# Miniprotein binders against a2bj90: the designs that were tried, part 33

Target 1, 235 residues: a2bj90
Amino acid sequence: MSRSARRKTSALNTVLRVVEVFASIQGEGPFTGTYSVFVRLAGCNLRCPFCDTRYAWSLEAGKPLGVEELVEEIARYEPSLVVITGGEPLLQRHPLNSLVEGLESLGLRVQLETNGILPAPARDEQLWRVYHVVSPKDVPVRVPGAKLHPSWVDYARATGRAWFKFLVANEQHVREVAEYVAKLGIPRSRVYIMPLTPEKLDMKELLELHSRIASLAVKWRLNFSPRLHLLVQLP

## First folded at step 15 (miniprotein)

Design NX12
Fold by ESMFold2, look of step 19:
Structure NX12 (fold): chain B 235 residues (1-235), chain A 105 residues (1-105)
Amino acid sequence: as target 1 above (235 residues)
Amino acid sequence: SPEEALRRAEELLDEAQWLLKLARIYQRAAEQAARRGDYDKAIFYLDLAVELLEEALELFKEAERLASNPELAEKIREILKQIEQELQTTKERIEAYKKKLEEQK
């Protein structure tokens, strides 16, 4: 391969399709409350009916950005955490690994959000050392085409760097989650249940739903995830 | 055991009334989605509402069986009639929205 061909391959591997970059608070999961920069990547392998980021479904919704330029943009925010989300970020796995390398070289902590359909990171990927919040969409919400890849359970057990987050509305949903994670061998300490919140609830409704799901988390000995950004009205 | 039955009935009623409230929250969300033409989202929330209404119905029926107060039992029966009507209406809306969704294809 000539130097010119290697440069063309490198250019392809250093470009991501990015929908938006913005600063906010991580409102969900184990890093709730952390000052974060969110990088929303284009493309998704699901069409969840409840999705609130439908604008990220198409790969063409993303603007091509060079990885080095993106690292510089992210660094200017001085984040405590970089959250890679989307769509489904693992659809752009190769350039995503390049982004992770650049962010880690600056000492920035990275968390990825994924629906878990594509396999967990291999040991030789930069993503191997990143934190992951995996949100399976086959239980209880049963999105067509959703299925958790079994490698995520193995990865979580081997590394301690993955957690599993489930949207729930009631106790029957929590029971379904509990049965699902027990069958797959996912330890309770790695499981979060989170209230299934439609848009534009008033604050009393939001608080009551949070309270009911939090009580179920205690009852079933699972972790509770708020949707903190909704409670404090941040993006 | 009468004290246990009373505590159980109170738990059932609290949960059943919450499920009704949550079902109505999802019905409202479905209406909002349908006004935007998001019929797949609307159907999703109505399906959740049906599940919650059916669960609430079962809990109210059990609470009625445990009720020793005829006034309370009558109130529960009126709620059951309302839930059955809401279920029928919600299922009809789901079918209507499914037709709308297919037209968008």
Scores: ipSAE 0.851, ipTM 0.923, lowest interface PAE 0.7, mean pLDDT 92
Fold by ESMFold2, last read:
Structure NX12 (fold): chain B 235 residues (1-235), chain A 105 residues (1-105)
Amino acid sequence: as target 1 above (235 residues)
Amino acid sequence: SPEEALRRAEELLDEAQWLLKLARIYQRAAEQAARRGDYDKAIFYLDLAVELLEEALELFKEAERLASNPELAEKIREILKQIEQELQTTKERIEAYKKKLEEQK
């Protein structure tokens, strides 16, 4: 393909529906504490009752933005990590792969947040080479229609670039997560448990919940994920 | 041994009291959601609260069986009665919110 043909192909499917772009810290999972730019894509294939970003559920909530312009906007923040989240970002898979290509061409490190219903990246996708934090919504808190696609486990084992994060409230939930990941063959080193935190929890209660869930993570030899952005009051 | 039974009772009481506190945190979250008309979120948090109250109930019952102090055992029985009432009320609230959710359809 010529340079001109590649540009014509890149122009096709090069628009993303974007709810917001902002700088903050990654507060959850394996990259907790990293200075990040968050790109929240519109649209979701779930309606989780506990979702704290309901404003991103509708595709119409997103502003159409060209991928090249978005790459330039993200780069101006000089991020240590670009976090692509949403809604469910994989609903915009084609232009998302173009965004990842642009970000990686600038040497920017990328992490995707996904509910794991849609399949893991294929080897020939740009998404294959980025990091993924997969948050299944069918265990322990069961959201209808939220079945994890089995390809995510294969992807995690093949690449080492996926982790699995679960909201838990108590030890029974942790036991259910442990049984689930064992059945699927997900190694403990790839599993994070995270406190199920309602909105507007006072700081003392938030810390106590974190402490209790962190103690369970140690007991069950699982990784603990805080919700650090809540603790430090960042978006 | 008596020492093991005492340690176990103390562990059960600590966990049960935390579960009770957490259930009430989720009940407050459900009330906040219901005030906004988010009855799906309210039901979700009340279902969690019921799970936690039922677990706390079982832990308090076990702690009562291990209690060597009759004053402590009686206080636990009072807590058990309160939890049973709270469970009933919470389950009734869930059914009420389910009706309100259907009316929003």
Scores: ipSAE 0.829, ipTM 0.918, lowest interface PAE 0.8, mean pLDDT 91
Fold by ESMFold2, last read:
Structure NX12 (fold): chain B 235 residues (1-235), chain A 105 residues (1-105)
Amino acid sequence: as target 1 above (235 residues)
Amino acid sequence: SPEEALRRAEELLDEAQWLLKLARIYQRAAEQAARRGDYDKAIFYLDLAVELLEEALELFKEAERLASNPELAEKIREILKQIEQELQTTKERIEAYKKKLEEQK
């Protein structure tokens, strides 16, 4: 390939459709409290009724952005963690691996948020080396089309770099999660339950819901995830 | 023992009252979603509210059976009537939103 053709091929392989980039804290899961840059990718393979980010469902909601430019933008924030989210980021898997390569070359820590329908990373992908928080959408509420790909359990066991996070409202939901993870062989040390929180709760309601779900986490010996960004009123 | 029954009744009442409060939180969330035209989200929250109301109903019924204070038992019966009405109206709202969702399709 000539120099110009090689550069065009690289550019074609390095474009992502991006909805938004912003700094905040990671409010959920194992990295709660970390100063983070969030990269929201467009497109989703689900239409969860409880989704808070419906504006990211369509691939057309994202603007095309070169991966090299995106890496530079992210680096200017000096993040402690880069959170790649969406929609479903794995719909843009190939250019996403390029983004991860660029971020890792700068020593930036990366976490992916995924609904787990598409397979876990292969060993030859840059995504193999980053952290993943997997949020299956077939338990406790079954979203049509949702099914956790079994490779995520194997990936978590092989690498120690994946955790599983579930929205729950009550003890019945927690029981369903416990049965689900036991059947799949997911150890409870990798499981987080998190309050199913609608928009615009007052602080007293939000705290009480957190307290109730945290008590269930202790009772069922599961990890608890807050929604810390809601408690501190950050995006 | 009588002390075990009392402790159990108090635990049931605390949980049942929380479930009732949470159901009303989800009912409010459903109304907010419906105003934006998100009828699938509205139905989702109302379905959750129904589940929570049904759970609360069962817990209040058990607490009533364990209540040693007649005044408390009567108060629980009044709450049960309110929950039954709330269940009925919530289920009617679900059907209304399902019709609106189909109209969006």
Scores: ipSAE 0.833, ipTM 0.919, lowest interface PAE 0.8, mean pLDDT 91
Fold by OpenDDE base, last read:
Structure NX12 (fold): chain B 235 residues (1-235), chain A 105 residues (1-105)
Amino acid sequence: as target 1 above (235 residues)
Amino acid sequence: SPEEALRRAEELLDEAQWLLKLARIYQRAAEQAARRGDYDKAIFYLDLAVELLEEALELFKEAERLASNPELAEKIREILKQIEQELQTTKERIEAYKKKLEEQK
């Protein structure tokens, strides 16, 4: 491979398509309440009917941003956590590894949000070192083309740096999650259930839904993820 | 005991009423999606509403069986009729939105 081909591949490894960068509180999963910078990457391999970030589905919805410039932008917020989200961040795996390397060099902690369709990080990837919240889209709600890649279960066992977050509406959904994680051998301590919130809930309805799902989490001995950002009216 | 049966009936009614309320929340979300031409999202929320209505129906039927008060049993019977009608209407709406989604492709 010519030096020019390596430079073009290196340039592809140093640019991300980014939809938005913003500071907020992590509202979901094991890092709930953490002051975080969110990096929403463009492009998704799914078309979930319930997606709240449909504007991120196209790669063209993101602007090209250099990894170094993005690291500097993130660092200015002095975050307690960097959350990499989007459509599916792992569609940009190569430059994402470079981003993680840059952020870790500054002592910043990184958490990835993924749908778990693409393979988990390999041991030689910088992504191996970060935290992952995997949101399967095959249970209890079945999105066409969604299937959890088995390597996420192996990664979770090997590293202890992965959690699995499931959207649920009722006890039947919680049962299906419990059966699914048991079948895959995912430890219950790594499982979060989260309310499937429709758009434009009033605060009373939102609180009642949270209460009902939290009670189910206790009953089923699973972790509960709020939608804290919706409760406190943050992005 | 009669007291345990009453307590269980009250628990079933609370859960059934919640599921009915939640189904109606998803139906409203579906209608809002459909108004935007997002029939995929509308169908998704209506399918979920059907599941919740079917579950609510079974819980109300069980509460009716446990109800010792004839007035309560009659009230539950009227709710059951309403849910059955709402289920039918929701299923018809799903089929209408599937057709519209196909017309968009």
Scores: ipSAE 0.841, ipTM 0.927, lowest interface PAE 0.6, mean pLDDT 94
Fold by OpenDDE base, fold request of step 20:
Structure NX12 (fold): chain B 235 residues (1-235), chain A 105 residues (1-105)
Amino acid sequence: as target 1 above (235 residues)
Amino acid sequence: SPEEALRRAEELLDEAQWLLKLARIYQRAAEQAARRGDYDKAIFYLDLAVELLEEALELFKEAERLASNPELAEKIREILKQIEQELQTTKERIEAYKKKLEEQK
């Protein structure tokens, strides 16, 4: 490989397209209640009808930021967790590995949010060391083009650092999730169900939906993910 | 027993009423999406509302079968007619929004 090809690959591996960086409470999954810095990356390989972050679907919606500058910005918040989210963060896999390396060098914990369509981290990636919340969109919500990559099941078994979060509206959806994870051999202890909330619910309707889905989680012996940020009116 | 049948009917009615309420929440979300020209989102929420209304209809029919009180059975029959009409109207709206979505391509 020529010195020019190595310099072009090094420069492409140090810049992320970022929509926003903000501090809040993690509202979802195994880290619910954690004071977190959210890094929303631009670009998505899906077009989920229920997506609340449609402004992040285009790569062009993000500003180019250097990995070093982004690590310094995140560190100023003194976070208990760094949450990497967006459209689909793994579309920026190479610079994302560099970001993880920088954050881990400061002793910061990192959690990735992904739709699970792209392959899981390999053992030689920095992403192998972090936590992953995989949100499949094939079951039960049947988003076109959504399919869980099988390597996420292998990654979860090998590392213990992956969880699977499913959007549900009723008991039939919870049944479909239970059958799906059983077929894939995903342990129930790694499965979260979360309410499928439309935008602009009133607090009473939002709370009742949470209560109904939480009761189904107990009945079906699955973990429950709230939408805590919606309940406490944080970003 | 008649007491077990009554308890089961009350459980079915609570669940069916919740599903009906949830269907109407998704219908409102669909209408808000459609007003913004977001017919993909509108169709998604209406399809979900149809599933919930169909499930509610089944639970109300089972509650009607278990109802020993004629006045309760009549109230359930009135609700069933309303749900059947709401299902038909919702399915017609889905087809209208599918047409509008095709016109945007």
Scores: ipSAE 0.835, ipTM 0.924, lowest interface PAE 0.6, mean pLDDT 94

Design NX12
Fold by OpenDDE base, look of step 19:
Structure NX12 (fold): chain B 235 residues (1-235), chain A 105 residues (1-105)
Amino acid sequence: as target 1 above (235 residues)
Amino acid sequence: SPEEALRRAEELLDEAQWLLKLARIYQRAAEQAARRGDYDKAIFYLDLAVELLEEALELFKEAERLASNPELAEKIREILKQIEQELQTTKERIEAYKKKLEEQK
């Protein structure tokens, strides 16, 4: 591709549809406890019944923001991590690669949250360099039309920059996760189980659910993801 | 041994009681969703509640079988009847919410 074609593709991919930008603590996965800026992108390719961010499902729910402006906004928070989340961030893959390039140029670490339906990053994408937490929606809770794209397993093996996070309610769900990751050849060290929590759960019940699922994580030799933000009452 | 059977019964009861409690948490979440017209979410949580109630039922039955104390066995039998009724009611609610979800399309 000519230098002119790369410049024209860069100029068209400079706007993201963003729902919200906020600072908090990463409450989930391998970066739990990290002071983070969250960028919630608009649009999702799923309609999960248990989704807590339904307001992000439509692309129209997001405001158009330039990548440069968004990089400057994020940088003002002095984050230890930038978390790209939303509906499904990879629906905006092209401008998202430009965002990652901008953030990495400032020395900021980036973590993507994805449902894993869309292909993993290719080696020539800026997204190849960042961390990914993949949340499959085909096991143990099955969302219609959800299927993990096989390239995420290959990406995890090639880079060591992917983890897989699963919502679970009981030991049967943990068993299904263990069988699924074994079948796909995903190392257990890259697997997190997280309690499936309803909205507005009582703090005592929330803590007990965390305790029960954490005990199952130890029993099944899997990593445990809290929902730390819910436990400490942060966004 | 009788001591091993008692220990196993206590473990089963602890797990079964937790599953029953968790099922009721999801049932409350379903009711809250249904009140908002969110019937897809309500059905989702009731399906989870059914799975947990069915699992709890089997654990309580095994605990009843291992119980040597007649008073404990009777308490478990009362709980089993409650769970069976709760399962039936939950399944009926799922069907009612499925109808409501179709009416919204």
Scores: ipSAE 0.855, ipTM 0.932, lowest interface PAE 0.6, mean pLDDT 94
Fold by OpenDDE base, fold request of step 20:
Structure NX12 (fold): chain B 235 residues (1-235), chain A 105 residues (1-105)
Amino acid sequence: as target 1 above (235 residues)
Amino acid sequence: SPEEALRRAEELLDEAQWLLKLARIYQRAAEQAARRGDYDKAIFYLDLAVELLEEALELFKEAERLASNPELAEKIREILKQIEQELQTTKERIEAYKKKLEEQK
């Protein structure tokens, strides 16, 4: 490969398309309550009808940012966790590995949010070392074209650094999640159920929905994920 | 026992009333989506509302069967009639939104 081809491949591996960067509290999953910087990447391989971040679906919705510049921006917030989210972050896998390397070199902890359609990290990727929250879109709500890649189950077993988060509305959805994770051999300790919240709920309705789904989590012996950011009115 | 039947009827009514309330929350979300021309989202929330209304209908029917008080049984019958009408209207709205979604293509 010519020096020009290596420079072009190097440049492609050092730029991310980013929608937004902001500091908040992680409201969901195993790191709920953690002071975090959120990096929302552009582009998604799904079109979920219930998506609250539809503005991130197109790669063109993101601005190109250098990995080094982004690491410096994140570090200024002094985060307890860096949450990489978006549409689907793994669509930008190459520059994302470079971002993770930069963040880990500063001693920052990293969590990825993914829909689990793309393969889990390989052992030679920087992404292998970070935490992952996988949100399957095939159960209980079925998004066309959504299927969990089997490698995420193997990654979870090998590393202990993956959890699976499911949106649920009622007990039937919780049952479907329990059956699905049992069939895949996912330990219940790695499973979170989360309320399927529509937009513009009042606080009373939001609290009642959280209470009902949390009670189902106890009944079914699953972990509960709040939508803490909605409850405390943070981004 | 009559006391166990009453307790079970009260549990069923609490759950059924919650499911009915939640269905109506999703119906409101669907109407808001439809007003924005987002018929995919509207259909999604209405399909979920149908599932919840059907489950609520079953729980209210079982509560009616367990109700020893005629006044309570009559109140449940009135609710059942309302849910059946709401189910029909919701299904008709789904079909109308599917048609509108096809017209957007």
Scores: ipSAE 0.841, ipTM 0.927, lowest interface PAE 0.6, mean pLDDT 94
Fold by OpenDDE base, last read:
Structure NX12 (fold): chain B 235 residues (1-235), chain A 105 residues (1-105)
Amino acid sequence: as target 1 above (235 residues)
Amino acid sequence: SPEEALRRAEELLDEAQWLLKLARIYQRAAEQAARRGDYDKAIFYLDLAVELLEEALELFKEAERLASNPELAEKIREILKQIEQELQTTKERIEAYKKKLEEQK
């Protein structure tokens, strides 16, 4: 390999395409209520019709940022959690491992948001050490090209550091989730259901939807994820 | 018992009314998406609205069957007619938006 090829490959492993970095409260999943820095990575392998972050679908929508610079930027917020999200963060797997290494070296906790299409972290990856919230897009609403990679079930069992979050609108969706996770051998304690909220709901409608889905979570013995950021009007 | 039937009818009506409301929320979201040319999103929300309307329709039919009060039964029959019409209109809109989505390709 020529010196030019090695320099290009090393540069590719140290640069992320980032859409936005912001501080807020984690509104969803097992870390709800945590003061967090969100890093939204660019690029997605899906085109979900209900996506609220369509602007992140293209890699070109992100700015190239060095991993070291990004670690320093994140650290200035003094976060209780770093949330790596985007389109699909695992499309940038190599520089993402470097980012995680940098953040962990500072003692920062990291949580990844993923659609679960790409393989779970291997034991030799820095990503193995962090928390993961997997949001399958094949159940209950089927997005074309969405299929949960089976390695996420194995990762969840091996580490206890993964949860599965599903968007639901009614009891039929909750039933489908319950059947799906049972078939895959995912423990119910690792499953979250979350309201499928359309854009620009009023607060009354949003609260009622949360109440209805939370009641279904209790009935079906699943965890409930709010959309807390929508309820408290945070980003 | 008549009391059990009444309680069950009230539960069904509460759930059916919620599903009808939620369907209308998704219909509004679909209309907003369609106005922006986001026909993929519009179709998605209308498909959800159809599912919810169909579920609401069945719950209202069961509530009508359990209704001992003729006035309540009549009110439910009026709602059923409205839902049936709304279902048909929603399905027609889905097909119209599918054509629009194809025209964008």
Scores: ipSAE 0.837, ipTM 0.925, lowest interface PAE 0.6, mean pLDDT 94
Fold by ESMFold2, fold request of step 20:
Structure NX12 (fold): chain B 235 residues (1-235), chain A 105 residues (1-105)
Amino acid sequence: as target 1 above (235 residues)
Amino acid sequence: SPEEALRRAEELLDEAQWLLKLARIYQRAAEQAARRGDYDKAIFYLDLAVELLEEALELFKEAERLASNPELAEKIREILKQIEQELQTTKERIEAYKKKLEEQK
């Protein structure tokens, strides 16, 4: 009975709750344009009103998958990048580190998307070695409880493997982002501004919003992130 | 100089017109969210629309100050009245959706 009981607790520790796995193009941030496999993990520590993936908020939305079988499934796509997203993937930190180890042992490049509330990876975590796009939700959009953990700035400086991405609608938002990153000591080279796009824009509206935010990025000497998948109509 | 004032007025009007268009895009997004019962999303987009309308209002006021043409200044004043009415209506929608959001709880 002892071995069966220990196997059940071990299986829980090696299981991820996964909402979906699919191939597409990374449409945002520094890896824009890369053929990617997206792994959406269940659970989130925020309830952002603008969230496009509300179906991933609850841990119960995820199907339990063993890390080994998930690695095998991802590998079959032959991705150039594996994007781990969610919800908030760091809510499943322990099995996530196991997934990262498996993916990196196959030579697969990994990028995590996080809201930055939970701490950045420690040096002894497998997550330490992957790329991170951190999307703070306290500025300019001011989601309650969304304070960026300060360790992400230290991590970005120490490793060069983190970037910070902010949703903006106008120049006032860009000014708020600029003040925020300056106060935190985040260099502009690691900052992206991205258009705050509602779900049902026609193409003309989408392009004009992209153009306006891109012009602001140039004016403020910040990086611009498109939402490329929307422009090319991919998931 | 006259050329500087003209360029500045044109820049203000272009930006103000864009901000009005964007505010209306967010108002449409809010209406769509409300039809699905997503009142928190609707309120978020209407709050953005209010911010954009208030910014557009200030830009049109500055453009009016720079306008040397009385017909243009009067057109801008009419736009200012329309924005104030749209702001009032949008704020009323925000309060209505806040009540509906509380009823969902």
Scores: ipSAE 0.838, ipTM 0.919, lowest interface PAE 0.8, mean pLDDT 91

